VH-VL binders against Protein RESPONSE TO ABA AND SALT 1 (RAS1). Designs and how they scored, part 3

Target 1, 230 residues: Protein RESPONSE TO ABA AND SALT 1 (RAS1), of Arabidopsis thaliana (Mouse-ear cress) (o04515)
Amino acid sequence: MPNTSSSQSFTIFVDGWLIRHRYFVEQLMCASSLDETNRISLEEQQSLVAQFLSHCLQYYQEKFASVSLAGDNVFTFFCPPWFNSYAKLILWVGDFKPSLVFKLTEVSVADLTRHQKDRISSLKSETRRKEREVMRDFALVQQSVADPPVMLAARRVGAVGMVDGEETDLEEAMEVLKAGMAAAMNNADQLRCSTVGKVVEILTPPQAIKVLRTIGQLHLRLRDRDQERA

## First folded at step 5 (VH-VL; framework fv_ramucirumab)

Design c19 (from a4 with heavy chain G100S)
Fold by ESMFold2-Fast, scan of step 5:
Structure c19 (fold): chain C 230 residues (1-230), chain A 125 residues (1-125), chain B 107 residues (1-107)
Amino acid sequence: as target 1 above (230 residues)
Amino acid sequence: EVQLVQSGGGLVKPGGSLRLSCAASGFTFSSYSMNWVRQAPGKGLEWVSYISTSSSYIYYADSVKGRFTISRDNAKNSLYLQMNSLRAEDTAVYYCARESIAVAGTKYYYGMDVWGQGTMVTVSS
Amino acid sequence: DIQMTQSPSSVSASIGDRVTITCRASQGISTWLGWYQQKPGKAPKLLIYAASSLESGVPSRFSGSGSGTYFTLTISSLQAEDFAVYFCQQGNRFPWTFGGGTKVDIK
């Protein structure tokens, strides 16, 4: 039997990853809903936070391997079939926009200190600047690969057929675009992971659990049709 | 001492019901998802059911769906399997098993690291 | 469902022998594979998780390898306590499925 594509392999990985994701989200929900008297230990809270972050990191490592190392189906990762229709409307470079994490933090945590608010504000500004850099760099890639298709389109006005070598030029432009898309995806995913990690670093373990619960729950809602109906 | 102790097995006629119990000790029961796995005499292992930490996510094997119900009581550190409409092919040793998600840096695993001693369920006559 | 196929179904071996058991998944499961040991009348015991990671307390003579659809469990030097049935199990997606088992028996 022929091997599955890297995109199909990633879809199979995600099926199993989502089951474990639901497990972690439920643990975060339970931990975040307990009274002071029923709260899990600080060590257990820190362990749960670390485990969930590692779980998320595994997702992005598998995604990186599928997109960059295998070099296949990068277009699929910009409009992934594992997201529902609602999620597709709010995607930024194939996944959540990093600055969304700050809105999720605001809705999840009511007891931020002044110091935490100041650190989050600074991080938010840095994250938004880096988001613009990712988009700017990708726009430059898109512009650089426009020349062959544009020149061919211009030649078609009053020209007949493709000239020898024109198909090769388009194929080369397509490979440059795929490489550029993979780089943009990698940069975007690095920013996603670093933003979540830096926010968690600013928060106390109980606050981090609340934020990660909200992030995990949103992730399930965007990917799982059953979660939409719940 | 981390352990799972099972009870509630026995002999029943086809169409009958049994409730299996699994009592956890030596660990924080509410922090672990639980499974039921069965093994027919002389046969291999067959996964039966899964329940998440707070019961929000529950899954069943197609062969038992609609007849078996998995549940847990975290305050009592106990897992249950209610078996209704039992059939001859349900005859097996039933194990409860703790699900472990071990994490080390970027690596983790899903699997069953602690098992009960098993409870024999015989459906005959 | 993901089908797990083990080979061989049985192997006869002597103490000190190298034993290799294989497990094939009907579709890609990355490294979401565990290996279990079961002795007569006992519950299964986890040996290997994540295809290649040795469970705490398991002797170093046990090792696992593989990813995707092809996996192996190796016992480098078989001991008397290793005569048992071995099962692979995929944890990639529900339903969890086990291989048919490999009985390691005395020559």
Scores: ipSAE 0.006, ipTM 0.506, lowest interface PAE 10.2, mean pLDDT 82

Design c21 (from a4 with heavy chain G100Y)
Fold by ESMFold2-Fast, scan of step 5:
Structure c21 (fold): chain C 230 residues (1-230), chain A 125 residues (1-125), chain B 107 residues (1-107)
Amino acid sequence: as target 1 above (230 residues)
Amino acid sequence: EVQLVQSGGGLVKPGGSLRLSCAASGFTFSSYSMNWVRQAPGKGLEWVSYISTSSSYIYYADSVKGRFTISRDNAKNSLYLQMNSLRAEDTAVYYCAREYIAVAGTKYYYGMDVWGQGTMVTVSS
Amino acid sequence: DIQMTQSPSSVSASIGDRVTITCRASQGISTWLGWYQQKPGKAPKLLIYAASSLESGVPSRFSGSGSGTYFTLTISSLQAEDFAVYFCQQGNRFPWTFGGGTKVDIK
């Protein structure tokens, strides 16, 4: 068995995932630029949308497994070194903020109906509420470091040195903190996936293709190290 | 009609270098990502390297990383594999292969649909 | 890396026989699996993609099935030209990996 950390395993997965991602982004770009005369069928458009959503789900399923098995490496997923300097400015809980999807929808689609606008507005409010819940849970994890039980344990260690059973208590506290961080990340990723899926359900296939193209391009930009040189 | 024609193989001593070439015809080369795959005598297939359409993404098998360099010239419809610091374990038939991208529909796949004829590389003293 | 295990390593069969080859992935790969045929001294040829889709120009006697970790290639009625080695390949995760191959001998 190779000694590969969960973050290393995820990085290896993503290298292959990005090759397939590039393909899907190119297909979405082609489909979104076609006029009515050259447009592919609605069934083919819906199939492309489903394929791309499945591709994105593979990424988050692999990330879920890696985060859940991360141990000490869970902290790496909150401050991931594989994202470029642009990404660092816009990251929220280690990845894109779910409500960013609504800005991408507004930029990509000009022909929303009133019904679609109303559904999107409702979803945006719900998404922002859930974002606040994720942040509250994350804040509780951060506060756990300062909680009286953890602080008292740390002070005792500093004052008298390690006593019988004290090492076990400290290890237990660290595992609780890591579990809390993993839960926050997984909840954030679940919200990312559900938000994209629900937006796609509101849109027509041509509109969905435009939005998914923009989302796909964003994923490439977040990991594009060469863009920092330009 | 659609084909990949390979050249550049041969016999080299350990530590030597070779450059393999793969010429594409019958399709729009610049629209496809390309792979190198090798097969040691009497053994199975081993993926070696990948290059995207514009050379923006390049990947290598751990066994060749740092020694082999994949490149392409879209104007000449050609793919290359520069092999340095060759070892006896690199002895194999090397194939260039076109990335297979399934048509838009209910199914998709990542693999290789068009292959070159293969080029024998022998590393021995 | 995802390990691909093929069985059997070789099989001897008569013309008209049904031949079944299996491929197991060490991890779930959905339908990201292809099957290749390689004749002596020739490059591999893609037969099946996405686990069960027949490549253009491939005879209908070839079929693939499976999803997740267990996959099967079937030749319904073996012909003389089917003498070859068959390989499965996963395209789910980098690096791409191949099965060890199954040699089909026609007797």
Scores: ipSAE 0.007, ipTM 0.476, lowest interface PAE 13.0, mean pLDDT 81

Design c22 (from a4 with heavy chain I101L)
Fold by ESMFold2-Fast, scan of step 5:
Structure c22 (fold): chain C 230 residues (1-230), chain A 125 residues (1-125), chain B 107 residues (1-107)
Amino acid sequence: as target 1 above (230 residues)
Amino acid sequence: EVQLVQSGGGLVKPGGSLRLSCAASGFTFSSYSMNWVRQAPGKGLEWVSYISTSSSYIYYADSVKGRFTISRDNAKNSLYLQMNSLRAEDTAVYYCAREGLAVAGTKYYYGMDVWGQGTMVTVSS
Amino acid sequence: DIQMTQSPSSVSASIGDRVTITCRASQGISTWLGWYQQKPGKAPKLLIYAASSLESGVPSRFSGSGSGTYFTLTISSLQAEDFAVYFCQQGNRFPWTFGGGTKVDIK
């Protein structure tokens, strides 16, 4: 049997996940386009919303497991091959930027109440603050590798042979970087999930269905493998 | 009672056509993707075609592509397979099958959890 | 297409025996695999989904395991109603493909 990396295993998982994702997007599209006489019940709307959120949580739980086991492959999750070329315009720590959810909400829902708009505005400010915290913490991790002893060790490998102990020092620095990158990714993914969940909590079920339909369509666009040509 | 009831099978000569029907009852048909799966006498299962809930995604096995057409009528709770240019190797029992969403903890999976009784299609000179 | 290979093609067993059926995929399919049971003259019945999750109403003596390219279906203590043909099926990519089947027959 051929060896499979954690990033390759995740890519294979996503192929199957996308088929089920297309199902949910189709259901959300149907539910968001029905008139009042053909509208599904409130209970069915709430069930569809809950099922779709669980489907999205499955993706990030599998990603968390893969990132935690990634070792050297953690770098791949920051420049993921499962995203198409256009996805890179909105990539932030290897995936969508959480505050993008607010733009998708504005595009999808025209009938927000003042109370909902106020709650969304507050959440948007908090989300942007948390985005800055993730980036700051990640920058500190990157700076730890840029520390002079590590930079000196890296230059020695490239320009002249290693001296005693240099290989071990470089390996230790790389382990710290990999752990820090995994933590940054997991913190970013947690913020992505919590932001979507909190937006859904503010919305009515019909509004949530419209927003989730738009988010689901975006996921298909970003992860559409059919755009690769032979 | 959740069930799929099939009709439309029969004996046909090579090059002929048949239309299979599958009627759903006891569940919300429009919430499920549907499949056609066939089985030649004494042989294993072969997937034939898939149709998503609103017909947005349709797939065929290469062996039937261009000859068979899957369709559904959600208002009538019915699934169809139009089979044209039939060949001797199309001889099989044809099953319709519902693709159900199964949840195990945080994992989602689709499996074919409800099947029709099958209908025999014989292509013979 | 993803090829699904089952082994053995047939097995002779007695009531109370432990039976293990293997399924191999020609490429990785994560856990997007189901197992089906087919009795003579009947439509297939779903037993296992997501490689290891037992379908509602299926006896606990059935279990599935595996991920990637290697999967097993185990019947811990074979009963009279278990003499049937068993099929694996991958749901990772279209076209969906089935294994060739394993006939569990009486010794």
Scores: ipSAE 0.716, ipTM 0.874, lowest interface PAE 1.1, mean pLDDT 86

Design c23 (from a4 with heavy chain I101F)
Fold by ESMFold2-Fast, scan of step 5:
Structure c23 (fold): chain C 230 residues (1-230), chain A 125 residues (1-125), chain B 107 residues (1-107)
Amino acid sequence: as target 1 above (230 residues)
Amino acid sequence: EVQLVQSGGGLVKPGGSLRLSCAASGFTFSSYSMNWVRQAPGKGLEWVSYISTSSSYIYYADSVKGRFTISRDNAKNSLYLQMNSLRAEDTAVYYCAREGFAVAGTKYYYGMDVWGQGTMVTVSS
Amino acid sequence: DIQMTQSPSSVSASIGDRVTITCRASQGISTWLGWYQQKPGKAPKLLIYAASSLESGVPSRFSGSGSGTYFTLTISSLQAEDFAVYFCQQGNRFPWTFGGGTKVDIK
């Protein structure tokens, strides 16, 4: 049967996706730099926002497919080799922490109304609660399956043979762990996408363009290894 | 507005081939993963095949693996199912369905939220 | 494969009745579960996603609950247009699997 799961397939997808991503970020940068007299129409602004959100949606749908491949490569997504060393310090369940979006909004938009600030504050509280739920559920998975696979692996170091059933028990425990990790990653990605979408709904189109530009630039920065090599 | 329109069903003898088409409109087709789901007369729903947004991930039900090929053309907003070596057991209404996904607003889900009207495929001698 | 078991396979009900359909997964699927309604000769329609989220345009009498391996779909006050077959479906991992269906029929 052909290998239908791999981080290689996802890496190939991402290489093409990043080229398109850079193009969209450049469009957002251009649009966000225009003054009132040179501003593109409201309809064009809404179209650009929708296009960029759809582009981001494609990434997370491909990631979901990869992560949900019966536990194949799920470990790689928690410690991704495609992120630079600095990015790894701010990763949360393998990618950006959803509540980081609020800091990016504050940096990008200076003209929020009181109503928008109140809605963002409420969303921030809900997002932080959901972040804690993701981590709590993941911790429970780790605790429930950590002992058997770790202890069996430790006992087999230098072993001259296996006891009946040990290999099957370890494999079963690893499948449970992979499934739990995949669920945690998928729940985290759902929260990432939901948070960005809800923030965009609160903002005006010009404000949304500025925030999405910053988010897009951050995504590129997290994956750019030139900063480490330079 | 948001629609999937199917074509390409029919009657075919065992061992024959058919190609089903599903045309998408009213949404950004390239941002959604797609499924084929079938239903034999009087029976329940059976998932047949999945294709991711860029065709990087393709899955088949064991019952059709090696005989059916799913594909998509994002430039033409179209999904296809090439069905070879058809068997009497493949007789069913075939539906195309998109994976539900929404980023803007309060929605975020992984369900099949938009379905084609269905295409009858009958395999008989 | 994850097996999805629905109960009951059929239920006879009257207008205004509360109807509850149960779906059990053979393995934990978190909240990656959808509920679909299918009327004769029609494509399935998504009612509930992520176990408990109501799809846009679906009447509020429909609700979903559960997580892990046990899920329920409830129709709080059955109406004439609700006589249909209902299916659960797990989207946790491939292959996608559906429950066997529950036919909600007139008494």
Scores: ipSAE 0.036, ipTM 0.604, lowest interface PAE 7.0, mean pLDDT 83

Design c25 (from a4 with heavy chain I101M)
Fold by ESMFold2-Fast, scan of step 5:
Order: C-alpha cells, then structure tokens, then sequence
Structure c25 (fold): chain C 230 residues (1-230), chain A 125 residues (1-125), chain B 107 residues (1-107)
C-alpha cells in the first residue's frame, strides 16, 4: 500500500473486509436455506464455517494492530462512528457482548441435542464469568486513572489553580486510561472470538452455518447507517 | 499438522543481502499476524519485525529499520524477510513465529505459539 | 522501549523441585506477557500466554501469575525434560521485548 497512516490503513482494510463479509453472509444464507437433496457436502460446509471464522478473526487481529500497536484512538473503538445509534446503546466494550452468541444460537437452531444443550449451558456460565472478569479488570483501570483528576478537582476547590505538574498528571492519567481501554477491548475481543469458536465446535456444520449466518447478518445491521442519513 | 518451515539463510559478507522464507501449513495463514525473531550465538531472543494479517501494519526493531523488509503472500501461505545492508551484528538464527487469535474451536492464543525451525544467517568478512 | 528483567539468570535444581522464575517490566504491561521454553538447538516453545493461561499441550506443572510489572513462572515439580532456557516476552507495545533468559540446569 501507499504511505498510509495507521487509522487510514484500518479504514481501508475495513472497507475491503466488509465487501468480503457481505459475500460470506450471502454464502451462509444460501447454504442454510438448502434442503437435504441440495445441501452442500459436509466437507464444503466445514470449509465455509472455517473460512467465515478466519474472516472474523482477521477483523479482530487488524483491530488489535490498529489500536494497540499503531496507537490509533481507542476511544473511537468504544463508541465507533460507523455504528448506528441503536448499536451504540447495546455495545459491550466496543462490540457485541459475547453471551449474545448464545441467544443467537437459540434463535437460529431448533434441533439441538440434549448433549449440545448441556455443553452450551456450561459454556454460557463460563463465558458470563469471563465477561465479569473483563469488566472487573476494566473498572479497576478506570478507578486508578480517575483518582488524579478527582484529587486535583478537590484540591482546586481552594482556588489556587495552576499547580505545577497538574497538566502532566492529567495527561499521564489519560494515556493510562487509553492503555487500559485497549487492554479491556483486546480481552473482550479475545472472549468474543473464543466464544463463537467454542459454540461452533459444539454444533454440527449445518447448525453452525445457521448461527454464523445470524451473527454475520447482525454485524451488517449494526453497521447499517440508513437511519442516520443527513 | 501446524508448522512453519524456513529457508534462505547462509553466509554473506557485510553489505550483502539475503531473503528468508517461511512456509506455513496446517492452519489458515491469513488469520495470523507473523513475527521474525532472532538470536545471536549464545545470546537471548530479539524481536525483529511484525506484520499484521493483511499487511496493513508493519513494525521493525530500530536496529533493522530501513534495511529489512517483512512481507507476506497469503495466497502462497508464505512469510518473507528481505535483509539488505547486512552487518556483522545481524549474525543470528532467525525464527519466524505466528501470533494472534487462533480459530481452533476452544483455543484462544495471544502470543507466539508456533515457531519455524530457525535459519542461520552469518555475516562475516 | 519496555525493558524486561529476568531473575535468576541461572538455577540448578533437582528432579521434583519447585522452580520459580521472575520477570519485571519497566512499565505496566497489564497481562500482555508470554513465557517461552527453549531447549538446546531448538526454537522457543510457548508455555504461558496472557500472563497466566496455559498453552494447550503444556504440562500442568507449569503456571504463570502476575499483572502490571511483576510476573512469575513456576514449575511445581521439575522433570528431566525441563532442562532449558526460559524467556518472558511483553506483547503490550512495540518493539516486542524479551527478558534475558533463565537457564534451568537439572542436578
């Protein structure tokens, strides 16, 4: 690529990624609607599932590179301008909440065996525990960086103003917050990818295709800005 | 099986060039960021370069900036390191290593979990 | 650059011993730390990722702990195959940096 800034590189990547994403969603829709006689082979179903998971993983790895390695603005990823207003209200650490995958699975698949239901129930409990860990760790970061500006505000009630080093303390707190937000987002994305992967492992290929189709369609709808036209 | 197979090392005089190759098999190469890491004889590990899954982000150690170029060909499942203006202090075993989140169902990796066998690069006059 | 300091540089221990290796970062790296094992003439092998997560296929006698700037790798019961050099590595900020290594010799 030409000389491209880190944030511009990610935007260019996402544009191409979304084109491929729409293509995969179409393939999943087609595969999920076929009857037994027209169903693609088991091997082809497994390949499509693997390809789509790899496609999703690519997004999160490039996002990590953008935020954590290139230093792109992590605040943008917590409230992305490319998400519609509804999506912004339901975001959890910048993207879908991992446990949402279980609701999408329940809606998409009607023929789960007892064994699959038991495995999913166990995974759901583990996923919710890990979601709490992500939020707990992030809350600790928020608390640690909130202290400096709160303490400075409290000290300035006396109207002293312009105490030496206060500007630097606030700047340092902001950089620590950005680093903590990036870490929380990376941990959340890791949980998102592992949860989807573990669910797919529990499901048969036809069931996995239905779930991944629903997930893919949701991703497109959350990025649909029709309602936000000028 | 998941593996990285390296080639392209050798003996070269200061100022010379070498191109290292790393061929991936047994996994979806395009889903992983890749690294080059080197180790001078009897010394520790030194990170050399990183390339993201789509080549959008590339980073180099200060010691190699402007001289080394990392690249990948996802269609060929291959990673490359073009080394120019080689110096005696570049003498090391060079490893390629994959990094990032893996689509292995229940597995979730964050680190360099698969390494090539290493390629010896000797720079001497 | 984030400097990673490992201690000890070497340790001699008997089969069955508990071995502890420490790693300190010059600045906070959260849990973006991996531990690697390198046997003579071989490439490094990932043991622990995200400071405390055991890589699949790695024996349960290996464990990692820590966050921020202080990290520990523990081998609860040293085996003959554990003769190796161990390295920590931070993945929080480029450039990636490794600790100096700890050589574990079995008596």
Amino acid sequence: as target 1 above (230 residues)
Amino acid sequence: EVQLVQSGGGLVKPGGSLRLSCAASGFTFSSYSMNWVRQAPGKGLEWVSYISTSSSYIYYADSVKGRFTISRDNAKNSLYLQMNSLRAEDTAVYYCAREGMAVAGTKYYYGMDVWGQGTMVTVSS
Amino acid sequence: DIQMTQSPSSVSASIGDRVTITCRASQGISTWLGWYQQKPGKAPKLLIYAASSLESGVPSRFSGSGSGTYFTLTISSLQAEDFAVYFCQQGNRFPWTFGGGTKVDIK
Scores: ipSAE 0.013, ipTM 0.567, lowest interface PAE 8.0, mean pLDDT 82

Design c26 (from a4 with heavy chain I101W)
Fold by ESMFold2-Fast, scan of step 5:
Structure c26 (fold): chain C 230 residues (1-230), chain A 125 residues (1-125), chain B 107 residues (1-107)
Amino acid sequence: as target 1 above (230 residues)
Amino acid sequence: EVQLVQSGGGLVKPGGSLRLSCAASGFTFSSYSMNWVRQAPGKGLEWVSYISTSSSYIYYADSVKGRFTISRDNAKNSLYLQMNSLRAEDTAVYYCAREGWAVAGTKYYYGMDVWGQGTMVTVSS
Amino acid sequence: DIQMTQSPSSVSASIGDRVTITCRASQGISTWLGWYQQKPGKAPKLLIYAASSLESGVPSRFSGSGSGTYFTLTISSLQAEDFAVYFCQQGNRFPWTFGGGTKVDIK
């Protein structure tokens, strides 16, 4: 069987996924700019929204599978080299911060009803609470690495070498830490998908198309320049 | 109707091969990751293999790694399990199952929400 | 691998009784936990997903709770049709792992 690292395999998957992503973004841009006389049917609007959400879910499902493979790949996904310098500074647990979706909704949709605004406000509060939970769990993982016993063990290995059993203990500790980081990332990605889906459920199909168009465009703009060149 | 229909089981001698098939209908097959799960007579459930939506990620249980191959044909809405070098310990009912999810709501966490009827595989001399 | 331990391995209860089954993960799995019901000669059926969410079409007498490493499935008022084996399953990490099962006998 051809060997491909989980990170390299994910990059290959994303190259193909981006072709479909650009197609969907173009469809969403077209649909969001049409006036009432040229608007596609309600059923077609709902279908486009469902297809795009399914497309986004495929990305996170493939990412979950890749992260779950274990190894050094989890570190790569926390600091992804395929994002440009600006994106790397504003990422939250390796990707967009879920509450950013609310800001994108505000800039994309001008005709929100009072009922929709109330539902979004409640969802925003819930999302921010869940973001804090993800960050707390991640902080516990980071603290485990920074603890004096772990740091002292790391220094000792570098200075005097390892004795029987020490490399096995270190390997076990590393697997537990990678496991914790993978769990934090999977929880963060679950929150990202859940937040987008819940926002879409609050919106009308024309409003959802505008928001998803903005989200799709942002994803494209945050990638490395070199990925745009043949 | 959302449905998975299985075929391809049977009796085979140790060292033999079998190919299981699972035909999907009533849903967009290409949007779901798929699993094979087995159950030995009178025993519990054991996960066998997983394939992602695009076949980019494939995982196997250690007990079958190197002997079984999972594959899918999205154009034909079909999932397959090629089983080689079969052992007596592989005797089980084999189920195909889809990964259920929803982007909107609480169904996002992975679960196997649709299952095939099962295919009996007996490995005996 | 994440080991899933179920208790009890079997339980005998009367119709109308409250039955609780527990599942413990060897490491934290958040809410990435499903509960399945399997009747004799049938494929498993999903009852609960995300630890506590009831699958569509499943009777409200079934409920799930828990997070991290400790989970419970409760049947509030046991019915004759609930004679089955129940399995928990973690979906947090590959390989997917199932609990050993709990056989519920109605007497």
Scores: ipSAE 0.013, ipTM 0.566, lowest interface PAE 8.1, mean pLDDT 82

Design c27 (from a4 with heavy chain A102T)
Fold by ESMFold2-Fast, scan of step 5:
Structure c27 (fold): chain C 230 residues (1-230), chain A 125 residues (1-125), chain B 107 residues (1-107)
Amino acid sequence: as target 1 above (230 residues)
Amino acid sequence: EVQLVQSGGGLVKPGGSLRLSCAASGFTFSSYSMNWVRQAPGKGLEWVSYISTSSSYIYYADSVKGRFTISRDNAKNSLYLQMNSLRAEDTAVYYCAREGITVAGTKYYYGMDVWGQGTMVTVSS
Amino acid sequence: DIQMTQSPSSVSASIGDRVTITCRASQGISTWLGWYQQKPGKAPKLLIYAASSLESGVPSRFSGSGSGTYFTLTISSLQAEDFAVYFCQQGNRFPWTFGGGTKVDIK
């Protein structure tokens, strides 16, 4: 609560968010398993899709606030301890790679129309271009660490004493690095959210439910430490 | 009807204090992050402060940090800005604005879509 | 802080004209950009969110484009009610920052 670090506060938020998330995943699983005679109404399907997307947006909105908090350990969000070892190996800027959504769509939906396939193909190309933009911006952040002044300041703090101004220089360098990393994370999370939303817009409600079920289940598995060696 | 209604502005001398209020209606207030944005006479927009849905995350513009305090009461659907140690440079129309996800669920959204009418704060002798 | 630079500061145009306003960010902000319209004595109104998404109720003659550091707001056929001041705003990271504004005035 009070005096909790930004990343600790986010972990506390996520604990509550996961309870609601498990509920939504269960609803999506139930809805995607029903045959035509037991199918929920179109309006109920649309409502469930909308509710689940809102639930996911709440996660990224709260993460955005957390990542942007001054004094936060931004590196923690790039290598989150709350994800299992398998998740850590496949992370892209601290979370799932947006283009993964297209593979999950292909696996989850067998009845895509030609028009839907064309729209998804176009979106895939756009998403991959935006992924490259995020990585380019991240590379600039990485290059800032290689700058002689930053490297010199970092090395000196670990040695005997500091001269006048060195502590301020290091503090400024650390703020620039944190800001750049936070920007890259926020750009990546925006792309994650927009990609899921745009895919859902292309799909019918029954198709969207299947895709969102798969995405929801993936989120749970990435946090399940028992699945680390599966 | 979705709306934000502001109150609490006025004339105050340098070093004085004012508390601005922003009352929300027509939507689930606790589901939206809130902002304060100000505009000096004849000037552009300047962001002042942000508060997350649960008050867990609060941010301020450097120009007001240590002097202004943003807060919210979700039970009362109200947002507040406590302004202390006011300076002539704080003279502006202050707006409250909501930020967050759309009511129409499937849309990806970030922006300040609902604004209060504004309240004038004048800091002068 | 992320600096937002708008150009032009003012433009004189006639009804029916195509008007383009530019906004540049000092750092990459992906599509964390909104465009606002403000009429004299009124609060700002959101026109475009996420750089290119039209807000509900906003006329289709308004469009936004761009990503990263370069963004544009276009009014395809200027109407009488469009004479106003326009602002861009980045929402990538705190502090939120606005462009200096562009006044669209009648020729």
Scores: ipSAE 0.012, ipTM 0.553, lowest interface PAE 8.3, mean pLDDT 83

